VH-VL binders against Vacuolar protein sorting-associated protein 28 homolog 1 (VPS28-1). Designs and how they scored, part 8

Target 1, 209 residues: Vacuolar protein sorting-associated protein 28 homolog 1 (VPS28-1), of Arabidopsis thaliana (Mouse-ear cress) (o65421)
Amino acid sequence: MEVKLWNDKREREMYENFAELYAIIKATEKLEKAYIRDLISPSEYETECQKLIVHFKTLSASLKDMVPNIERFAETYKMDCSAAVYRLVTSGVPATVEHRAAASASTSSSASVVAECVQNFITSMDSLKLNMVAVDQVYPLLSDLSASLNKLSILPPDFEGKIKMKEWLLRLSKMGASDELTEQQARQLHFDLESSYNSFMAALPNAGN

## First folded at step 24 (VH-VL)

Design x6 (from t3 with heavy chain T28P)
Fold by ESMFold2, fold request of step 25:
Structure x6 (fold): chain C 209 residues (1-209), chain A 121 residues (1-121), chain B 112 residues (1-112)
Amino acid sequence: as target 1 above (209 residues)
Amino acid sequence: QVQLVQSGAEVKKPGASVKVSCKASGYPFKRYGINWVRQAPGQGLEWMGWISALEGYTDYAQKVQGRVTMTADTSTSTAYMDLRSLRSDDTAVYYCARDRGFLPYYGMDVWGQGTTVTVSS
Amino acid sequence: DIVMTQTPLSLSVTPGQPASISCKSSQSLLHSDGKTYLYWYLQKPGQPPQLLIYEVSNRFSGVPDRFSGSGSGTDFTLKISRVEAEDVGIYYCMQSIKLPLTFGQGTKVEIK
């Protein structure tokens, strides 16, 4: 009899834990959206987000054997909760805490690095407008740009500007130093530079505040 | 000791329905997902859908969406696949297969013996 | 849907010689969790499919050491170092990076 009662209780706990995992992910998504829309104060957001993160860690640990990957869980159930998955699984801290830590890591030198990035973008785009399309003219410019983007800690490692410039540097490294970009290649590089510059400007704190 | 045993062969006319059963034994039924895969004569494998044995959530292949219902009875450890409005091109061997995980991503490690469904006049 | 393309579709092998089957996916099978969701199955004549290799290179229980899987991204290979009579059947690759699960067309392996 005791074995039967235990089995029923364990089955109820399993169902309840799955339902609660689903609910926490949904609630976190709503909280993240409310914060982005300024519908909740940063302090209230931080308090509620921390409660959800703590509860999530307990539940995910208890469900680890059956749900080893929360992103897969959200995908399977079509939850459309990418902000919540980032917050709960990737970041592990409220957005306010994340921003505060990033600001503390970026010193007065962040403004200097931003200026360096802007100058490298402008120099690269202007050089193409002046028809400087030889590989040995273009490669150093993109190398300097890529290096400056990598110094800026507010940009994620997968920022499209970093990826695009790395791809171009690889292409150029396979060409001869005196080779020239074709007209098609030069137009594509100019487009990639301008698109990356617009994304870079949008990612700066004045666009994020 | 882990096994899936399916119901026997079926012969049906176009427009009828068929319900294939898949009895699981030797493992905790609720902890592993069940896939359904079919194979037309002389053809390759086609995934039809998946069911969570815990709460009954399903995901169906587009080709059979609207014609298939997958269910699981946890009290008997049995999964079912009900295919309606049968066509001649539904003639196939139908397999149930356990996923190695709870979610349908980890490979199918245990297969039923297959159920031949023949649809003809 | 992710398309899985196997080559060759048919293979006749002298016993004791190696065999190699290619499987290419229409997109990367690498998930953000660091796993690559590629599987190999063998369907012997008159039998249901059986799992050979999970997650690219891991042999399933009871699978002989002569079977090995390799690859990454979109390009994968199943190798049989020395083909034996019991290896006759149709080999399928499968992806599970996203639903619906999709299989390659199959590669029929016969002994010459």
Scores: ipSAE 0.612, ipTM 0.857, lowest interface PAE 1.5, mean pLDDT 88
Fold by ESMFold2, last read:
Structure x6 (fold): chain C 209 residues (1-209), chain A 121 residues (1-121), chain B 112 residues (1-112)
Amino acid sequence: as target 1 above (209 residues)
Amino acid sequence: QVQLVQSGAEVKKPGASVKVSCKASGYPFKRYGINWVRQAPGQGLEWMGWISALEGYTDYAQKVQGRVTMTADTSTSTAYMDLRSLRSDDTAVYYCARDRGFLPYYGMDVWGQGTTVTVSS
Amino acid sequence: DIVMTQTPLSLSVTPGQPASISCKSSQSLLHSDGKTYLYWYLQKPGQPPQLLIYEVSNRFSGVPDRFSGSGSGTDFTLKISRVEAEDVGIYYCMQSIKLPLTFGQGTKVEIK
């Protein structure tokens, strides 16, 4: 008798967990649709979505032997809950969190390129102030600067710095490697670098409003 | 040992109904789904439907949709298939078969012995 | 519905010789979970079907190692490396990527 009672209790818990899994998937689908339709705030959506994800993780782990694949579960019961399945199984985080992570990754990539450009500008200007005016000293600096400016997609193709650096690289390519810039040429290059740097800084987006 | 034992052969006239039983033993009945498969004389295998032994949800083949009802009695660990409005082309051996999983996707590892249903005037 | 096509439909084999059965599906049987939902059954004379191979290539418990399954996507093969008298019967492939579950037409294997 005790063995039969244990089986009945275990089976009741299994039924209850199954029903809860079904309910969580349905509730998540409705929440996702409400969010897309702007019927709830992003903050409220995120709070509710995170609660559903936490409950889902615990429940799906408990049901892993019986329901090893949630997509097959949803297909079998014809739930029509593709947004919920994506959110709960594929993504694992609320849409708001997912978007912030993507935005941060994009911003970090752009910031890295901006930092590279700044380094190249400063190195080039400082090198000229230290009287490094031989073509084989100057050409690599301007080449690195030009390459970094071309990586930065927020700059238009006709950005002053891109044009000026291409002109200088052309000019230097017609000179011998040990040739030196004249004092006039060095002064002009320094002015072009300063002007291009100021334009570059002005072209960078500012935070918010 | 894991077993599925089906009810005995039946002879019916066209327009009648038949209810085949499938008694499960030796395993947790609610944890595995039950498929029904039939085989007409000299023909191949035809899936008729599936039932969740846990909560009774069913999926039926379109060919028999509207004429078939599958049920499961968890207190007796018995699945049933009721086929109504019988026709001569329903003459077949009817099998119940346990899926290896809860859902009907993982292969049928235990089969009943089959129930011959003959429909003739 | 997914159509399962077996070839040949009949095969007569000398004992000890190999046999090969082809099964082709009208759609891919690969699911996003990485599994391929293809199964093989043997129905011996006067018996219900029995599971031989699950998920393309896995031998079910008690199935001799002379049986092997292979394939992917839409093309699958069951091989018997050396046919024995007890292997006589009708072999069916089955898909479970989608409901309704569908079987091939069957391949009858006989001894010469």
Scores: ipSAE 0.624, ipTM 0.864, lowest interface PAE 1.4, mean pLDDT 89
Fold by ESMFold2, last read:
Parts: sequence; structure tokens; C-alpha cells
Structure x6 (fold): chain C 209 residues (1-209), chain A 121 residues (1-121), chain B 112 residues (1-112)
Amino acid sequence: as target 1 above (209 residues)
Amino acid sequence: QVQLVQSGAEVKKPGASVKVSCKASGYPFKRYGINWVRQAPGQGLEWMGWISALEGYTDYAQKVQGRVTMTADTSTSTAYMDLRSLRSDDTAVYYCARDRGFLPYYGMDVWGQGTTVTVSS
Amino acid sequence: DIVMTQTPLSLSVTPGQPASISCKSSQSLLHSDGKTYLYWYLQKPGQPPQLLIYEVSNRFSGVPDRFSGSGSGTDFTLKISRVEAEDVGIYYCMQSIKLPLTFGQGTKVEIK
């Protein structure tokens, strides 16, 4: 006589879907770890991750009644798969795709602020070359430059240009509006502007599309 | 009717083991988890653990970890709790209770009648 | 483990008067899925516990409308608008935001 190990086709499918859900979450966690450890190329990672995400979406939908919350499933079974849960449930896209979208948005938003910073640097340096050294001519230029640098979040708080321009603004605030920078002060300000501009350009990222 | 029927009362000596059965009927056994909850005389409720009737995965309360084994026999729709190395403070009424869901988070809607286990010298 | 604290531990109520039981958890019972995992059980004399309220405020099937649950975060209340003789027993709150599942100490409700 043969031994019946399965009594119902629906019951076998339920067990198989459950086992497959567990396997997909585990496989996604290993793939995420391999990617952050540089054990897989970004292109290979993206291809495999997309396959897992598509399969997961179909499977989780079919299991919705039994497993309405994937995070609770992973908690219950102590899967320790937080990267997979984030990827499959929260993000829904491979890390490479997520990074490109964020970098593109950040670069586009930052480009306007970078252009403003460059314009303010050039205006300030050109004004000094044209011998505009009165406090009421210089203070607005450095104020605009300082404000634009503070808008640019990719610069560290201790960026040389931010520090130097704040120091100059403080010096100018102690002078009268019609007072003029001495020749020594003007040379020092020009040096500080040029040095800060070079550091600023060096700090800019090489952005992708 | 959905019901859970437990095995009868037990009297044990310290160091012995007890195995309580919980026979389920009236519902698809594999789709709902089973909790075990005990109540010492004059005391409140204490969760012992949970078992998935689908694949037998378990989670045990720390206090009984290492002394308890919960199993499920899908062919008879029966869950079991085996508690070993009994101590006097294991004297309690032991309940099995079905969770409203597959995972143990949704409340216990069906309870067995309870099994009194007395541990005395 | 999440500690569940009930007050009072004992309550004597004249028939037809309201009763209120407080349950406080040591951490929030709100899950990222938007559900709050707080449950109330009644254990009548000589009986196993029975589910009364699930997910804070939902009455389980067959539970009279004089029972209501409320609360959020860590603070929860069970109210009985008019206590009847059949309401005598021990009331337990329970959390299931995390395993192990934990119960309050119980509140014994008696008539007069």
C-alpha cells in the first residue's frame, strides 16, 4: 500500500507558498549582504534583486490572508532579515536603482545652489579687482556668498569658506558703512576668497546623470 | 463547533515530566497558531509559548526554555505540550488557546477547558 | 519583556454602576502596520479565560455593548457602563506587539 503524505492539493500549495516566501526573504537578505560586501557586481545584483522583488510581490499577494504583515512573519521566525524586509516591503526597488534616483534628484537640486555659489564667488572676487573696497559694497557680497554656501548641504559645517566669510562679516560689521578696506585687508580678503573658491571646487562631487 | 479539548488532570513528583494534549475540532487546524498559557493557584495568566500547526515552528517563554517541547500532530489535529524537570512552582492549570490568526499576535479566541497539573512531594 | 500593569487589582461595584479598569504597558503597543496590539480577557469563576476586546476597542463576538475599550500608545482602559452579576470575574489585559505575550496582573471584579 502507498502512504499518503499529502491529503489536499490546496494544503500542499499553501505549505509550498509558505516555504517559498521564507526562501525569498532569506535569498534577498544574502543578496543584499553580498552587494554591500562587494561580492557581486552592481549589474548582477540589480538583475537578481529585481527577479526576487517581482516573485515576492506575486507570492505575498497570494499569502495575504495568512501573512498580512511580512515584518511580523520575519520577526516570528527570527529570520534576522531586516535588509530584505526593507528591500522587498518598504523600498520595492533594488539598492542600485534607489541610489541612482536619489543621486539624480540631489544633483539636480544642488546644481542650482552650486551655480549660485560660483556666481557669488566670482562677483566678490571681480568686485575686489575693480577696487570696490567700501564696507557697504563688500558686506552684501560676502553676505550673499555666505548664505549660498550655507544652502549647499554637501559642504561640511567646518568648510574653510564658511568659516573665513563669517570672520570677514564680523570684521566688517565693526566698521562704518563708508569705511574702506585697507590695501592689506583687501589683499587678505582676495586671498581668502580665492583659497575658499579652490576648496569649494575641489569639494564638489563628480555627479552622474 | 470550534473547540479545543484537553487531557485530564495530572499529579506529578518534582523532577518528573508531563505531557498535556489539546485536540482541536471544527476548524482548519493548520491555519491557526496554538498558544499555551498557565495559571498558578490564585495567580494571573502566564504565556508559555506558541506553535505553528502548519510546520511545527515554536517560540517559548524564557522561564521554561529548555524544559518545554511543544508539538503538533496534523493527522489528528492535536497539539501537545511536554514540560520536563517539574518543580513545585509548575503547579498550575495549563490552557491551550487558538490564536485568531496564523501568527501569534491577534488574540486568543478559543480556549481549552484547562488541565490541572499538581507537582508535590 | 513588556510589563503590563493593571489598576485596580480588585474592584467591588454595586449592580448597575459603571466600572473602569486601567492597563499600562512598559512600551508602546502601536505597530508600524497601524494596529495597536492590546487585548482584554474575562475569566469567569470556574471557567477558562474568554476574549472580550481585541485591538484596543473591538468587542469580540457575543460581548455586550456595555463593554468598551479605549486608549493608545501605553495607556488603555476597559469600561463597563453598567455592571451586572454575570460580569463577575477577573479581567486581564494582554499585549502582543512582541513575544513573549504578557498579561496584566488581573483585576477581580465583584458585585457589592
Scores: ipSAE 0.619, ipTM 0.857, lowest interface PAE 1.5, mean pLDDT 88
Fold by OpenDDE, last read:
Structure x6 (fold): chain C 209 residues (1-209), chain A 121 residues (1-121), chain B 112 residues (1-112)
Amino acid sequence: as target 1 above (209 residues)
Amino acid sequence: QVQLVQSGAEVKKPGASVKVSCKASGYPFKRYGINWVRQAPGQGLEWMGWISALEGYTDYAQKVQGRVTMTADTSTSTAYMDLRSLRSDDTAVYYCARDRGFLPYYGMDVWGQGTTVTVSS
Amino acid sequence: DIVMTQTPLSLSVTPGQPASISCKSSQSLLHSDGKTYLYWYLQKPGQPPQLLIYEVSNRFSGVPDRFSGSGSGTDFTLKISRVEAEDVGIYYCMQSIKLPLTFGQGTKVEIK
């Protein structure tokens, strides 16, 4: 892409976000192809893919008014990146995670819910690692995670992960939207997410991490 | 008020080139694409191409591919359509039209007044 | 390219009476995002086209409620409940499911 002169900071940011979205899609496509060709290990793939997905989610949210549909974006710019679009938009989790989820699920519907839970866990944890600690950033992520966990019938109502997420949501609801978690709070939340994720994966039949 | 104002009528010889301008006002120029649509006398509408005002990416109709160049000057909020190697069948009213969104799929909500281009020997 | 076919090509209507224009596409205009990319334009005499309906059935801002759009897949209809003198012009349907954008032939609406 060409370097443009911008009238203001907002326009520059918009362009940068646009360029970054393009780059993420291209990078994801390359990564997917590399994985399929066994050019990278599953572990390396998963790590890199998770990073891209988290970054994508953040970026796509900021560009939602201009780019309401990623597939249309890819079509517009003739991006031959169908694997990336699937991974980022449809799946939302690395292929390795998707396969593990499918292997542990009895039905396609259950598999999709499991994948959704995994996606929301990973997104929440990685967002914290990126220092996204404002209430208006964290609350939606935990809300989605809580909702996803409640969709999975194999998890009991008193599943510790469900309880923890509800407690955090309650705590966050008492804060202002622009308030930020303290370092201690963020660390505790990350710990709670990680422990809940591990418990979740352990609760799945033939589940692997 | 959102509006597109186009340059005046042009009369050209076959083989010549024409450059039509389209000045945008009343909205953030970079947030919306610009389409070019032409209409031959007594005929329907024909899409010529699209340009993103943000990064300048273009997509042209095959019928005019190789002869058309669309550009956007963000400093003046002006879009340009350059059509080369003019033929008699290029005689038409040329319209610029703003896309309702950033991408070219969401319809055209603001139109220029049109520029008549006449190609005659 | 997607071919858009309008019928009729001309229509003469008595003021106050309804009008109906059909538009058919050579392939489905339904996208995976759930939207159907069909638009209606009106070109009044001596004027540029103006947007009437977007995505099959949504009236654009300022468009009178006597205009309505309907349809799905490949078959679409624009209806005018009570035609007025100001409705005279050429109506075009347009698809944007994929590039290039393509228009119908246009339907000329006149007053009797």
Scores: ipSAE 0.848, ipTM 0.951, lowest interface PAE 0.6, mean pLDDT 93

Design x6 (from t3 with heavy chain T28P)
Fold by ESMFold2, look of step 24:
Structure x6 (fold): chain C 209 residues (1-209), chain A 121 residues (1-121), chain B 112 residues (1-112)
Amino acid sequence: as target 1 above (209 residues)
Amino acid sequence: QVQLVQSGAEVKKPGASVKVSCKASGYPFKRYGINWVRQAPGQGLEWMGWISALEGYTDYAQKVQGRVTMTADTSTSTAYMDLRSLRSDDTAVYYCARDRGFLPYYGMDVWGQGTTVTVSS
Amino acid sequence: DIVMTQTPLSLSVTPGQPASISCKSSQSLLHSDGKTYLYWYLQKPGQPPQLLIYEVSNRFSGVPDRFSGSGSGTDFTLKISRVEAEDVGIYYCMQSIKLPLTFGQGTKVEIK
C-alpha cells in the first residue's frame, strides 16, 4: 500500500505539472498579446508577467528530465505561442524590463556600433567607386563591415547584409591576394552593398523624437 | 530488461481493420513516447505516427490520417495501433518503437519485433 | 515534409575496408536549441532496425567505435572504419527536426 500511495501521488503530480506547464505557456501568450494591444497598462502587465515567469522557472525545473526543451514541447502540442516561448525561455524578463534595458544600452553600445556600420558601408562603397577591386583591397573592408554588423544585436542572424557579406568573404578567400574582381563581380558587389545598406537603414529604429 | 513485444501476424481482406498491440516492460511506460513505423516488403521505413503514453496525445502521418487511431493503456503498459479501411498497399511489417525522450525527437532506441500485416483479396 | 536522400543505395565492401554513406536533407536539421536532429539506424537481415548514432555523431550504447557519424546543416555521413561481417544490413538516416519523422531510402551494405 505504501508503494502504491507514493506512486499514485507522484503520478498525479506529473499530470498536474504537465497541465500547468501548458496553461502557463497559454496564459503568457495571452498576456503578451494584451500588452501589445494596449489592453493592459505597462505596470499591470509587468506585475502579471513577472508572476508567470517565476512560476514557469520553478515548474520547468521540476519537469527538466521529461521536458528538457520547452520550444519542442510547444511545437509538439501545436500551441502557436511564439511570444510566450520568447518571453519565458529566451528573454526571461517582462517586455517592459527588456525595453528599459535596451534604452539604457543604446547610447553606450548601439549608437556607436550603428555609426561604425554606416562608416564601413560608406567606405566599402566608395572604394568600389574608385575601382579598388583587388582582393587585398576589398577583403579587409568587407571583413570590417561584417564584424560591425555582427556586433549590432538588433539585426537578426538572417539579415541580408550579414548573409551577403559572408558569401563575398568566402568567394574572396578562395582568390589570390593580387587577384581582381571582374567587372561583373564588382558590379554585383556594389549592388549587394547598396541593397544591404538600404535594408540596414530601414532596420534602424527612429530615435530622434 | 527494456522490451517491446508486439502481437502476432495478421491476414486481412481489403476494407477490414487491424489492431496491433505493443506491450512495454522494464521501464516507466509514461515517461517515453511510442512511435509506429511500417515497412512494406522490400521497401524502406515509413513513420505512421506517435503517441504520448502519459496523456494520449497523438500525431499521425498524412497518408494514414483519418484511418489510424493510436492509443495507450497505462494500466497494462500497452500501446495500440488500429488501422481501418485496409488497402493492399498497407501490406507491411508494423513496428512500435520507444523514443529516447517524452517527445518524439530523440531517436528510437527500443523496437518491437514487428507485426506482419498482409492485405489480400 | 523533409526529404532525406541517401547515397549510395547499395555498397559491396571487402571485409576490413572502410565504408561511407551519405545522407542529405531537404532543409537544415539544426534546431534553435543548438542540437542537430539526425539519426542513423541499422536493420540487419530479418531484424527490426536498431539505433546506431543519435544527434549526428553520438554512438548509441553498445555500438562499436568503428562507426562514426559526422556532418552539419543538410549534409551528413556515416562511416565504418573497418567493415565486419556483422555490419551487413540496410542503413537508414532519419530526421526529427519536425514531424512527420522521415527516413532516407536506405543503403544496403554487403560483404563481397
Scores: ipSAE 0.553, ipTM 0.834, lowest interface PAE 1.8, mean pLDDT 88
Fold by OpenDDE, look of step 24:
Structure x6 (fold): chain C 209 residues (1-209), chain A 121 residues (1-121), chain B 112 residues (1-112)
Amino acid sequence: as target 1 above (209 residues)
Amino acid sequence: QVQLVQSGAEVKKPGASVKVSCKASGYPFKRYGINWVRQAPGQGLEWMGWISALEGYTDYAQKVQGRVTMTADTSTSTAYMDLRSLRSDDTAVYYCARDRGFLPYYGMDVWGQGTTVTVSS
Amino acid sequence: DIVMTQTPLSLSVTPGQPASISCKSSQSLLHSDGKTYLYWYLQKPGQPPQLLIYEVSNRFSGVPDRFSGSGSGTDFTLKISRVEAEDVGIYYCMQSIKLPLTFGQGTKVEIK
């Protein structure tokens, strides 16, 4: 892509985000192909894939008005990145996570629930990174996350992530809708989300691969 | 108000080239793509191609592929359509039209007034 | 390329009476995103086309209520409940499920 000089900061940011989205899709495609060809270990793949998914989610959210459909984006620019589109848009989780979920008692349903959990974690964490700290912004995200975690039978009722989300929801419920988390509270919530996410991933079948 | 204003009528000889301009106003130029559609006398509408004003990416109809170049000048919010190797069947009214979105799939909601291009020996 | 076929190609209507135009596509215009990429345009005499309906059934801003779009898959219909003199022109359906964008042949609507 041609680098343009920008007079408007907003337009520049839009272009940069656009270019980054393009790059993420291409990188994901390459990563998927590398994994299929056994050119990368499952652990390395999962780590890199997760990073790309997180970045993708953040960028896609910021570009929602400009690029409301990633598939159409890929079609427009003839990216031929079907694996990436599937991974980023349809699956939302690394292939290794899908495989682990499939190995569990409930094959396809478990995979979808796992993907939902991952998506909700990422959405919640990214929202905080974007300084969306109002109660009416945070509460729905955590509520969705809590609900998705409860759908996953492999997670015990006393799963730390479930407990933490419930505690935060309770705390938020005592606040006004227009109230905002303090910087400290936001940091703590992000930490709890990240910790919960890591625990969640570790609790998935074959997490040690 | 959102508006597209096109350049004036052109009369060209076969083999010549024509460059039609389309000046946009009333909206963020880089936010929306520009389509070019032509209409031969007494005929229907024919899509020629699309350009993203943001990065300049283009996609042309096969019929005009190799003869058409679409460009966008973001500093002046003006789109251009250059058609080369003109022939008689290129005689038409040429329209620029804004896409409702950034991508070329969401319909054209604002149209220029049209530019008549006549190719005659 | 997707072929768009309109019927009829010409329609003469008495003012106040309803009109109906059919548009058929050679393949489904339903995308995996759940949207159907079918549009209707009106070109009044001496004017550029103007958007009437987007995505099958949504009226564009400023379009009167007498206009309505319907359909699914490959079969679509534009209806005018009560034709007025200002509705005279050529109507085009257009698909944007994939490039190149393609239009129907156009339907000329006249007043009797």
Scores: ipSAE 0.686, ipTM 0.876, lowest interface PAE 0.9, mean pLDDT 92
Fold by ESMFold2, fold request of step 25:
Structure x6 (fold): chain C 209 residues (1-209), chain A 121 residues (1-121), chain B 112 residues (1-112)
Amino acid sequence: as target 1 above (209 residues)
Amino acid sequence: QVQLVQSGAEVKKPGASVKVSCKASGYPFKRYGINWVRQAPGQGLEWMGWISALEGYTDYAQKVQGRVTMTADTSTSTAYMDLRSLRSDDTAVYYCARDRGFLPYYGMDVWGQGTTVTVSS
Amino acid sequence: DIVMTQTPLSLSVTPGQPASISCKSSQSLLHSDGKTYLYWYLQKPGQPPQLLIYEVSNRFSGVPDRFSGSGSGTDFTLKISRVEAEDVGIYYCMQSIKLPLTFGQGTKVEIK
């Protein structure tokens, strides 16, 4: 009868969802291992992994009352599927997507440091243009610039700007705070700043390919 | 009313087997796991194993691994524990107990009345 | 296997007085899911065990509020604020952080 059919159908679906949950966790583990071993292309991996994640979310929701914790399920059945559990439960996205998100966050963090460097270059050059040539006016500007360049890990230790700013800081440290750069020194510093700025901009990654 | 009713007491000789039944009623049998726990005379509680009433997957305590078989008959809502190659130190009261959850981690909220198994020569 | 150690093993209590039972585990019972898998059972004379407390501190349905559980990590306590005659029996702690499930040795509570 119809009441009997509904109950039988629901219970069969529950058992099928349970079996499918087990299969999806196992399949995800194999897919993760194939990706690590370079046995599948990143694009093919991403497509298949996303399908597994979508199906996993549906099945885990339907089984929430019986299996409130997927880690306990995997432990009970001795599945040894730590990569799958990380992917499906902890991350929720394919490894390729996770890598791009990490790279994007790293680029955003680097972009923040790049912006700081640019600001410090411009402030230093503008200050010299406004004839601020006293040591106590110039030293903090170059110190800030040098510190920001050191934060930017894409620049090598022998980057021209790092070397030149360190040399200028040494020169200024031998002068009195109220001493002023000579006109020749100010011109040279301005040239070194502009040369370093151009080299800095050339060292940045190309926005396009 | 949620209930677990076990089969009656048994006396066995060393080397024999015993099969204890545990009939469940008053709840969805497939939704909750069944544990088996024994208690030797004057001793504490010892977990023997667990069975999933849904698909029959089992986990056995190492002390009885190889001598025990746990099964579940969903058509009769009955779990069974078959202990073979009995020894005198298998003399105990054997309990079935329902877990609060499907997996065996959430506490045993319903217990059978116990089945006394005596192994003597 | 996780060893569960109960203290004391026997306890005689004047009716209406408090009782306290300690349970220590050989490993932390805190799972990565944030839950602590510790349980308390009472076995009254001639009866099967019955669940009192689940997940450290939650009273099971029908358990009087004079029973309370507490603790974390490896150290746990069951307290009975005022012991009554019906509370006589053997109390067991149990862990389910790992299989096999293991019980403490039991604490016999009796009224003097």
Scores: ipSAE 0.621, ipTM 0.860, lowest interface PAE 1.4, mean pLDDT 88
Fold by OpenDDE, last read:
Structure x6 (fold): chain C 209 residues (1-209), chain A 121 residues (1-121), chain B 112 residues (1-112)
Amino acid sequence: as target 1 above (209 residues)
Amino acid sequence: QVQLVQSGAEVKKPGASVKVSCKASGYPFKRYGINWVRQAPGQGLEWMGWISALEGYTDYAQKVQGRVTMTADTSTSTAYMDLRSLRSDDTAVYYCARDRGFLPYYGMDVWGQGTTVTVSS
Amino acid sequence: DIVMTQTPLSLSVTPGQPASISCKSSQSLLHSDGKTYLYWYLQKPGQPPQLLIYEVSNRFSGVPDRFSGSGSGTDFTLKISRVEAEDVGIYYCMQSIKLPLTFGQGTKVEIK
């Protein structure tokens, strides 16, 4: 096994990311409990929960080498945050979104795919808001979104969201990994994501009820 | 090369304390945890506890809980194990061992040479 | 605590012959992450333990291919296809599915 040596800056960054991960898990647990106890509105919950999920994904990715499993992390530090672990790792979407997805789907498998699509949309949009505009950051997100959309048979091949994602992926593939989207490009992508998301939600069964 | 070098043998009286050091080299100290394992004469291996070198979080075996303190000095890449209220059955070879990963579940791939601690009246 | 039970506790083997050591855990060592947290160590005379096998069947770096690990759930086996003089020592299985880490009693392997 190759052992890489870190400098002080890298070590500091790792520690900060570690601490932030810990904090996110704890915060998510509290948020889940608050929601269950009706201490916050569904809208407020969803907004905050989604924010935590996005941050979690970023941090977990950066700590992947040290923390390959979040559940083991939680166990190690006796966090007793089972609700958070479920929300962040297993579900990946706010409870409100999960429930809507379930209500809109006839089968559990369909519900999970819907949830996956929702998560990928939201993650992509929020990542842009966090100024994650490098090609190597954006491409994987759109790729995942495109893949998840293709899992839903209820969406036709010419679904606008699918087409737009493919076009963006093609465009990004012609760029360097370290290249960054311009502000204008990022804004356009966000717009395309948002419009696609809206059309997606409208296409779901029992949407708008 | 990756290695752990422990302090020398100790002879202590019952009731005394012992502090064993474990100097790490050849790898980023904060990325891996340190375990302490002891072995009484002619006996098997007994896990004593674990410390994360990053933030200093510790988890001790119940048998030594209250009597053991594990610490890590990142400035010197050295782990310490302090065992208090020594008794005869604490006589053993004490090993420090590095985790294969950051968390304590992935096995121990590098071991110190061991430190003999003898507790006798 | 999870109890690890090894059998036999002592084994005398003729050089070139195979050896087999069993390790049983009081609880399943399979985690939700899909990994089974069972490890094998060898402690040669006068030396600290050294890692042989990690996660049931993976040979650690530098470990000869005559060593193999197998098993699942609560039953595990370490096999040496052709025992050599350098294989003399005490073998320990260890679980790390949860803390505290626990070891088997050890199996002493000697050459006839």
Scores: ipSAE 0.838, ipTM 0.951, lowest interface PAE 0.6, mean pLDDT 93

